VHH binders against Protein EXORDIUM-like 6 (EXL6). Designs and how they scored, part 12

Target 1, 305 residues: Protein EXORDIUM-like 6 (EXL6), of Arabidopsis thaliana (Mouse-ear cress) (q9m8t8)
Amino acid sequence: REPPSQIPNGTLDLSLLWYGQFTPTQKERVHDFIESLNFDAKEGLDPKVSAWWKVVESYQERFEVKDIYRQKKSNRTVAPRIKVKVVRSYVDEKMKYGKELTMGNGEKLVETAIGNMSKVVPVVLLSAQVRAHGVGFCDGTCQHNALAKIKGQKEPRRYIMVSNPEVECPGECAWPFHTADKGPRGMTYQPASGEVGADALVIQLATGLADLATNPDLTKSLFKSETTPYNDDVKKNHESSSMYIVDPATKCTRVFGSGAFPGFTGRIRVDPITGGAFNSHGINHLKFLIPSIWDPKTKSCWTPM
Below, E stands for the ipSAE of ESMFold2; O stands for the ipSAE of OpenDDE; V2 stands for 0.75 times the mean of E and O plus 0.25 times the DockQ between their complexes.

## First folded at step 3 (VHH)

Design s47 (from b0 with D56E; framework vhh_8pnl_2)
Fold by ESMFold2-Fast, scan of step 3:
Structure s47 (fold): chain B 305 residues (1-305), chain A 122 residues (1-122)
Amino acid sequence: as target 1 above (305 residues)
Amino acid sequence: QGQLVESGGGLVQPGGSLRLSCADAGFTFSRYAMAWYRQAPGKERELVAFITSGGETNYADFVKGRFTISRDNAKSTLYLQMNSLKPEDTAMYYCAAGYEVYLYGSDTYDYWGQGTRVTVSA
């Protein structure tokens, strides 16, 4: 019944499938972000992308109220690590299924990303010209996180699908690098990479990875798109908090720093040379803008700054 | 940025064996997909085998069961074990590296070695 809160062996092996045409900047940006999740060297600048990933990792240590109180805390000094790495990265530059994808075509892309690998998490990345139907892109969501039934396997496979929103819906899924389509227009910033699509893909992937790592079995304890705040749901039901799986990055959509509100990112930094917006540092002194993550311990969005 | 250096080529008789090596002087070897290509005189360069960063391998039909691709991330070295060599295997062999493998064979690897010659003759 109860989903395992652990990632087996503390590793998250990703298989990327790039569908369509991507710039070198877009591909490098995604790879550099993924490598930065576990980069916590002392010579690195703060705040770190890896500090954000440690908040995700802390979800593996959450306790069920009905279980023996503090039993795990007495035996552990540090949150378990989740090592994220790309083990496979393929490109379908010709777009085998065309630019209009059905859910069935999307499932075939997931199968292509899995290949012969028994334990990978497939990540399908769609180029700016591709439209995916039935996944909610540009209609309340900017990434898709689901389960796929794999031929010959008993258990369904968790996958992530992201799309470059630069052509389809930049005002919904590329803010703050583009003016918002709805609500307060607010402030906009330059992308740190110089490409709206590259930095938007990182935000979408960061959201998907955080939600996957905190809820690997994709339990339906709470609606993914709900109007009732998480705190109200917990209070109303009076059940163990483990019954109310939160999508931590999705709960903090459009929150990038402390003090965020509609139209305002919260506290972030701007590179004085490039004008690029960021709230974290990764490998090779690279700067990233990544979404905040819900912290159930403080019942608020944890922000890098 | 990385520099690929190949070695292990030579002259062998039909049915012989060779082990090719490709050393990466760069610091990101473990992140790359790696491949062996070959080019015979007067022919186009063709894919022989590739191995992903996670160790998944794929082979061209004409080498299946005879060649084995492998990698040693600690030594930053790619290998190609070539058994049951045929005269048709005579070619310059190239090592290639990149983050992505193109499904439709676009020769889009980022880094290439200088090549090592394999000659199979009596």
Scores: ipSAE 0.564, ipTM 0.794, lowest interface PAE 1.2, mean pLDDT 80

Design s50 (from b0 with F50Y; framework vhh_8pnl_2)
Fold by ESMFold2-Fast, scan of step 3:
Structure s50 (fold): chain B 305 residues (1-305), chain A 122 residues (1-122)
Amino acid sequence: as target 1 above (305 residues)
Amino acid sequence: QGQLVESGGGLVQPGGSLRLSCADAGFTFSRYAMAWYRQAPGKERELVAYITSGGDTNYADFVKGRFTISRDNAKSTLYLQMNSLKPEDTAMYYCAAGYEVYLYGSDTYDYWGQGTRVTVSA
């Protein structure tokens, strides 16, 4: 019984499909974040985005023991490296399926992201004006991880879908760059890039990548029927179900630093000139705010600071 | 952050060959998807070929089998080898760069050169 998700040769090849209109800042931030996952030069500033990714990699860590009677030694814990690379990045600038996507339309976008590539992980990024129905965005989750059945392939393909929440649900999915729409109002900060959508997309993608690496088999995925509250817009839509993953990556999506609680990010840094919030550094001394990762061994969210 | 500079254009006889080059002065060349566009007098700018950061290539139907796009990341240079040139290939040729390839061939790349002129005498 082979696991459905494997990362061969320690490489995670991403194929990006951007759906709709994105600013240069939004596109560049996502690419810079991905490249930063494997940037660990000693002259770089700490904490690093790559240090966060090393924690994600450690979920695949194994303790291996050689024949101690023969060699009088054991192998130490093995932490496989996962090199993340963008191998394709395409834009559907005309939005083939319009601004209102069914889950079937979303699956067609996943197929477009895959193209003819046998082992890429497709990442679909939706612009601020696009609505994806049936995936649970703005309804308890801000990113979507699932399996799609691909025409001509026996095994379903794991994919990530993220949306720019800036227009649809900034209070749910763009905190701390926007006031939360439920619970304590709490603290808000400026995005390090200067664009709410750009830094929100990074947070959603970070969560999706962590989930993919820490839960490759979707063994902890739950299918939950969400009853949407009636209103004039939603009343005509059959949005009564979504699939979401409740796992270590998801538990820390609103935790960015040590000491976090509802309404407070935890300890992070703020650029005194721009007001931009960050908790990590990447390539070219760029600053990022990325979510914490749940550590089941300490039963707490591992934070960059 | 780079400046794109095209070269290699000129006058050539039908059936001849030319090799265009596009040099980037920046150090992020290897991260870019790169494309060649062309614009004939009185016509819209159109995609000729693109190459992704990973080396995947695609060609407009009107140049398939005649043109080859390639890149040298060590030299930060993009190339277009043009063979079996036709009078219809006469145009200003532009180098474009960005992180993305546009599925419908829109000329919305982030960085552009000033162009190099190719004239195929008939």
Scores: ipSAE 0.548, ipTM 0.742, lowest interface PAE 1.0, mean pLDDT 79

Design s51 (from b0 with F50W; framework vhh_8pnl_2; at its last look DockQ between E and O 0.65; V2 from the best seeds 0.53)
Fold by ESMFold2-Fast, scan of step 3:
Structure s51 (fold): chain B 305 residues (1-305), chain A 122 residues (1-122)
Amino acid sequence: as target 1 above (305 residues)
Amino acid sequence: QGQLVESGGGLVQPGGSLRLSCADAGFTFSRYAMAWYRQAPGKERELVAWITSGGDTNYADFVKGRFTISRDNAKSTLYLQMNSLKPEDTAMYYCAAGYEVYLYGSDTYDYWGQGTRVTVSA
């Protein structure tokens, strides 16, 4: 009776706000990753970033197609595409609210990213100059995927906020490019881009985008036993940080390949020339390491390899 | 990634109009935010206007109502329509491109053109 939550019009229009100074590599990697979500060219190498995004898209399945030969009752449902596009990207190069962010300052950054756009998804990225302890990073996640109450708007807005992965809790946010805070050894890999802060930022953004796209209305019942709030503030208000609620990509945090366990990524590839770690391919022959996501069809974390 | 080439500058009388163009030979024009900056003799470069890949625009207070920024992605060309020109508008005009626009007008864009001279005098 109730169809799965859908992304309206099959499009995610992103408005990026970069707070502070970022390297060209950080900015390029984020834009190239987003473009790679919808890259499905025949000449591209497998596995593709777009194959990972098709698992995200599968959460929108409404109907099953019958087998035309009647050998099987259920054929594979073709999920609608979700086209992801950056419609604007702003830098707050002066860091209007300073280098030590509070929760209230975070909300104002979300408002800045939204501006006058009614249907944009705000994405706030925090530079290495910024400490966001007052916002609550470092509790097993490095991105907030929550609802914000915007002045003058009737409905709360979904947003993503990503911490600086090299400075704000690198053992949680920059693994496997940095030694993990948890696990027996903490073996590290080289980033495919050559910059830890760039490839780790892509991992956190990928997690936030997948969680937002699979649960756009922030329904706490998506994973009923996994969505229990950790404190009274979160229990009382859906506008509180989503880091206390487990969504599909967050459920598979630190899983990058088959056979993963604490301290081990699972099966991934390493470029023999650069040493860079990856599990997927995107535009311009670029290599990415992207996190696993929960697949409800297999009831497991889907991995590229 | 590409080479930006400005054109359309010249000498014009106060109250006149000019249209500046900036062409990109690269393949990423539609992905880029674009901006016009100007630099008068003895001054720093200052933001005139920017336009995002999605078409959002912003203008410096000193040109609001007189200048219009626009883009043609099919032609890989950025425009600046300048009306009601004043002697104070005399400057080298530069186009700039990058993935981001800077909220406070910092001139740290990734790609820059060579500039085109605009002179407003009687």
Scores: ipSAE 0.604, ipTM 0.753, lowest interface PAE 0.7, mean pLDDT 79
Fold by OpenDDE, look of step 4:
Structure s51 (fold): chain B 305 residues (1-305), chain A 122 residues (1-122)
Amino acid sequence: as target 1 above (305 residues)
Amino acid sequence: QGQLVESGGGLVQPGGSLRLSCADAGFTFSRYAMAWYRQAPGKERELVAWITSGGDTNYADFVKGRFTISRDNAKSTLYLQMNSLKPEDTAMYYCAAGYEVYLYGSDTYDYWGQGTRVTVSA
């Protein structure tokens, strides 16, 4: 793989809105995870969160993203790097719109997260005090990667909204740290952070981020400022191709390691000291359990392990 | 553990200017939102201004364009340029750092400085 220095980098600027009360562990865990996406852990600490993110970045190769800096010398297009950065983190501890979140209020939260920034991806995180049934959570979805119409803006904005996995369908959203509500009841694991809400939240956020970052519309947006010619025809042609899957992380829900099957996470590791389950390493030797990503080539869910 | 150290306070005449600095040590400066608070004698601590990790700023109503909050990530330093100072601005000024900015007011920052005294008097 060509050194990252030779590949034009895009930046995914995240604007976080914490809606409600969160524990320090939850907040720190989310920030640590995000920083881990572009962090190369020390040798020997495999697998890495950053390796997982490289798989996400590789989706850009499939869309023939022509960067102005790419000399078409080889038939193999190297996907540009996607740097992820939190540029803003807001907290609404008072929950301005109440504890019962409607779709309308959800959109207002997205607006709040965006503020006056035109290029950010708003990420709305809901606390354990908040119920968001009206937004369409549960029934297999614990996060929303969607478009919202923002007042005063011509184009809709993509956003991520994550419900609290401990209270919003925990059997689905907090698995494997919580007993499954449906299907085979397998082994329940301990979270590496010590808090189910923190690690489960990271799983859902990771899912949303992967789905968002693999979306061709986002990649176009990330490189639009560089006048990168996107072949609009590619989008049309690839929609019909099995090579392009929308929401590849969501497709691989509940797969965390090789050999996964209903009720079983697959092969994951347990920290002997903390008892926490993990499948990747991030910054400062932190251990994370992160979701798998669909590989259209192998037609399987790719996992760090 | 992170530490914040304020400097630049002093005695100034009404209409004068001061530039406060807050230097960080022991934490990743670029990750944190930063804020200036002040506490006048006999009054509660109040927010003056905050700046996000990305550089977005907000000011209290009493600032009215007189103060500017800024940051230099390379120097790990937060600044507060104060112009057109008034006697009412006399206070201990505190630097605060946290992962987040609280939209509706909160004193729950992760780190606080010891403060620098600003006195505005004729």
Scores: ipSAE 0.492, ipTM 0.767, lowest interface PAE 0.7, mean pLDDT 84
Fold by ESMFold2, look of step 4:
Structure s51 (fold): chain B 305 residues (1-305), chain A 122 residues (1-122)
Amino acid sequence: as target 1 above (305 residues)
Amino acid sequence: QGQLVESGGGLVQPGGSLRLSCADAGFTFSRYAMAWYRQAPGKERELVAWITSGGDTNYADFVKGRFTISRDNAKSTLYLQMNSLKPEDTAMYYCAAGYEVYLYGSDTYDYWGQGTRVTVSA
């Protein structure tokens, strides 16, 4: 039997900009979550954050042309591993552009996170003191996986922006750690870290990373080799073309476990020691609540639990 | 861990060179962002340069390409190569460390050395 086709492994290099003032817990929580994506030790408890990340990684294999158009049973591919690293972490606690963001100074923050590197994913984290309505937060939006116009560059850059929602829109963007502003009221839960803002930032970042890593344009960057997951011809006049799955974590907003419905997270656990809600395990025995991921084959949200 | 020790300071004539070192025997050195600050008598402490854990660098305007920050993670050592020294460079030089680089002159790093004196005398 033929060996499986191997999609090349990759690295997702993050450049963080912490804009405003954050507690140590907020910074630690985000760093610990990112490290947990790579944590596949046998000694850790299940379900793991890294198992969730493997579902994201599997998207590159799941959307190859042969999977979309039916294929021979004997053809197989192996999904890549994508290592996620923080290569830079900047803090602007003085808030150079002020507390009121516009699209213009929001793009300046993305430029700051990029610095002089051409192949990083900029991640801008906004503190609770920042009013982010001018860049689209709190109008049905709790994180951005978006494009920014960068000075001196012809092509826009993909970025993630997240915002601590504790002050501006906790009822919109901190559920289930805060009562929802709209829709059915449900039971709320305590954050595993002890801070609503820290665990809300993790949910937002997890959503943005999953949506970004499944984006075909970015995955071409990660897997620049002969075996890329997507064909450059997908927009040409082909008799049959592949379809992209857009933002699969955002598609599962407010789903954290099996059986979820409006007002109910789905099946999740509560740590009997801390009282914190979680659905996954990371490094250092830490527990995280992370979003679900749409699975187009089952037409449902893949849930950590 | 987290104790930083600077060395390499001393007396030098204008136009001369010095190389400062900052050592930490900690396993976590490669994960730190590092910075050099200086403080002249009667002045506020000011940023000289920083370097991220990933190797990106930045310099204060007053060094004008005369200084180079670098790191050797295998030796757990931060360096500042100072060339074309001027009397205005006379100060106590401190290294600082933390997981994040603090922008725009902030000096809120978690770990600091005790300093090494640089004197540039005519």
Scores: ipSAE 0.494, ipTM 0.733, lowest interface PAE 1.6, mean pLDDT 81
ESMFold2 (binder alone), look of step 4: mean pLDDT 79; pTM 0.810

Design s53 (from b0 with S53W; framework vhh_8pnl_2)
Fold by ESMFold2-Fast, scan of step 3:
Structure s53 (fold): chain B 305 residues (1-305), chain A 122 residues (1-122)
Amino acid sequence: as target 1 above (305 residues)
Amino acid sequence: QGQLVESGGGLVQPGGSLRLSCADAGFTFSRYAMAWYRQAPGKERELVAFITWGGDTNYADFVKGRFTISRDNAKSTLYLQMNSLKPEDTAMYYCAAGYEVYLYGSDTYDYWGQGTRVTVSA
């Protein structure tokens, strides 16, 4: 009845294409976040980015484990691991298609990110210089993932596209680092990296990776009649269709900690040295603010704290 | 962060070979794309070759078929095997590292070595 939803071979090999100008902080932040998905922080640094990724992994197929050393079998279930790594990262520093992108330009950027690689997930990152409205940003969405038809390939390719919202739509896509344009005015925080764009890109990429990993073939869908926490922007998207796909991370939009409500992130931490907001620890003692993800076991948004 | 250190340069006759090495001193080498650049006296720094973390390579037209770039992530070392050397290959050779490779050959990598001199002369 329901097709298996599973990442082939338990790996996500990412091919990144950066379009336009990015700061060293923005590039480092994205790479450090990706590496943190597969790495446990040292003892005493909880919650962990890797713990958040284990929730994502729990959406994959489960295996029953039998105790082969006992006369009676003991049943246990184990969620498979998903290893994420960057296998290629290119910059189009001259912006081949200019600063105002169309859907057709976006498709060509996805093709560029794929190159000649048969088993990569293309990730296109658009700089703050780019007006990304033409590819579906800043009008009900702050990241998107979809299927792209690739010439000469039988199967369509799943991709992720994110945009630095700092110039185009910070009030829609850079909360809690910028005052929100919709809903009540609430608490704002400093980004842990020191750059709004860097931390916003991480939040959008985290959302895209979680949604991709939990629904890799886009077979699961919810109609607008379904109720999801804080998804008003998705309901108000620029598409005229009453139908849309709402995935686990998108269901928990604007939820970063326990007790969240419109205008409040929920329970998070603030770095006493930098003032930066975070809810998770990664590699090299780095701190990240990452979005909540829907947990079907508890029927609520799982939060790092 | 750590420093890149080049070695293997020297004086060689036309038609000879050299193997350049670039060693990481204290940062996580395998996270980075790596490149070799060269600069002859009075000229701009130019890309010779790059290699991604996954092993994808690209070469400048003037070295294709003669030079081979490779990396050993376990040893945190980048190599440039230079064969059939010409007087025109005389330059300071620089190792560069960064998360990204630039499609239009920009020299905006985050980390650079001090260079190793290659002289091709009779």
Scores: ipSAE 0.543, ipTM 0.728, lowest interface PAE 1.0, mean pLDDT 79

Design s58 (framework vhh_5c3l_4)
Fold by ESMFold2-Fast, scan of step 3:
Structure s58 (fold): chain B 305 residues (1-305), chain A 123 residues (1-123)
Amino acid sequence: as target 1 above (305 residues)
Amino acid sequence: QVQLQESGGGLVQPGGSLRLSCAASGFTFSRYAMSWVRQAPGKGLEVVSFITSSGGDTTYADSVKGRFTISRDNAKNTLYLQMNSLKPEDTAVYYCAAGYEVYLYGSDTYDYRGPGTQVTVSS
């Protein structure tokens, strides 16, 4: 009875597959980020990673039960919560399919991540030396979200694939921790974890999880937009009510804070001790830099600061 | 660098007891679920016991229920396995393993594993 695009019972169970060798910092950073999505302690460390996740959760209002004929909506006054947790972690340090992955080999890794589990979302993480072909990584995109046809299963399975871009394409997929190789250079910052790859993996995973929750059918969302991000004028150019195709997870690419424009992240914080860039706080006083998300209520890129 | 170092193994007579310890360093111990995994001569890996990151929940293999107790001290970054009423069938190399909330058991499902400590139960 539930639409396929809803997240059942407000729980998102992730099955991680680590392909290749990862540092402890990279693994801990990913896990700490995931745990931080649902962390809401009131100790004055704002903005929180969980505040960003709350914006993502608000998209679940679009999938509320409706009366088909009367177009009535649920009487909910707040968005449902989505509890994200890791239920399996599988490691392939020897890289069964080598360092050069075809699309078919990538699909086999997705199957391995799923194993015998019926309701998990597979997340394939590729180490810095791995190259995945046919998935668009380092060729216009920095993360991969798709549907995989699984043998013996009626419905295709949604999956997320991310890669450490530190060796393959830091100028494309590790900004602002590395100088951009195209367009305006922009400002660069130190990663809060001390490792470019660790914080870049978090940004890619954040985008992947946001895409899963806001676009579960892998179709572009159609929203009204009255302004374009990066306007040279503080006034709206047009009061257009035209519908534009908006992908919420990728509409705000390279926006991390308010006032962002090409080459500038927007307003973010820098840790005075480490020099690390961040815009949010998570568990154990950890600092994260997470990408902006499109907010359909304000018709703009929501930023933590 | 990540280190998991088991200790407390040795030779013990049937019916005896041993306490294994696993000292963890190089990662945030309190964020990881922990397991004890063993490999007996000529057999595959068997997950003996599992404990959640907080220590709030534990599970045991049917072969060791009622005899073994898993525990952890997050302040000391140490995992323990209290083994009572030991049997010759408990003879194995015992490994401690770390992973996040792992629900599927197997030799390839953990993030980190120690080098192991030998437990021999014989008269």
Scores: ipSAE 0.011, ipTM 0.416, lowest interface PAE 8.8, mean pLDDT 78

Design s59 (framework vhh_7z1x_3)
Fold by ESMFold2-Fast, scan of step 3:
Structure s59 (fold): chain B 305 residues (1-305), chain A 123 residues (1-123)
Amino acid sequence: as target 1 above (305 residues)
Amino acid sequence: QVQLVETGGGLVQPGGSLRLSCTASGFTFSRYAMNWVRQAPGKGLEWLSFITSSGGDTSYADSVKGRFTISRDNAKNTLYLQMNSLQPDDTAVYFCAAGYEVYLYGSDTYDYWGQGTQVTVSS
């Protein structure tokens, strides 16, 4: 029917499960970011979050010669838009499985987020006090996206899991809003929202959404790396068991602007009123700091500025 | 003091229309997603509709999709629900609620609630 490597109908329907206690600012920030993917910021406010998302959308045409053939066959002449919509948002403030999550408990949270919906992408958001074991948070990665086998369903479901790093590993996963654990001491910036956790969650979710949209079935490899593990699927490791998939946003980790290098964000802006760091504008005059995306044509990380 | 005040409720005959308003004060309305929820006599709360903080995206329960329209005016700190083709089963107390949850799992799901406005659909 629809190829598993594409977003079939040009819509990415998200079901959010907020696990633990979150501030209103954290919830607001995530929803405002998602809405900003679909709608252009006011004219004159550039660069735009929606322009960053158009780069993600362009991957449907850049990496698959067969996309051109399929687009002609399906009467499409341009790369399709991917509308991102929150169709459900659940809260588990009391944390049904406690603060220490096993991989099995994480899978049950994914199932809860899916519910009875056939075409949603579950997004599990973990509060600052929660520890998720077996997913590599704060041990080489700051977000997790993978495939889950859902009981009663033939095909595995793609999901995203993000955690507020503010308590567990701010130096690894909340930079540049917190002093980095490695490399030279660069300038630390204020988060545009006023909360480190809120803007860190946006960066992690942006990375997960970009990686998902460019590689939705997680069975295709856009990149392989022996030194940067992202996901280790035994069936995708041809001859070398040390080879891993590195998706476009993960390949540009810690790059936010042009001229970035270890310890430095690259070119970004600072709001003169709030002191907040940003590289893009969203809806309702909001400012966001979002990660860069690898561009295979230029062999570099595309940045908003 | 956070307040949400619903107005526009009343008696209407089947097939009629009604527009509810919800005026917010005591918090930054333009930075909150808003919801409409109702409670029929002797029933639990039923989520009806969601609107993002900017007003750019909306969602509806299947029971009201195509008949009800949610909208907002951030300059006036006001949320609206336009209700068309009203049926006797739409009789309920209607609440506006501030929060980003696009579903109800309990009465404590949202950060702020209005006091409710009665809508009665009968001949």
Scores: ipSAE 0.293, ipTM 0.693, lowest interface PAE 4.6, mean pLDDT 79

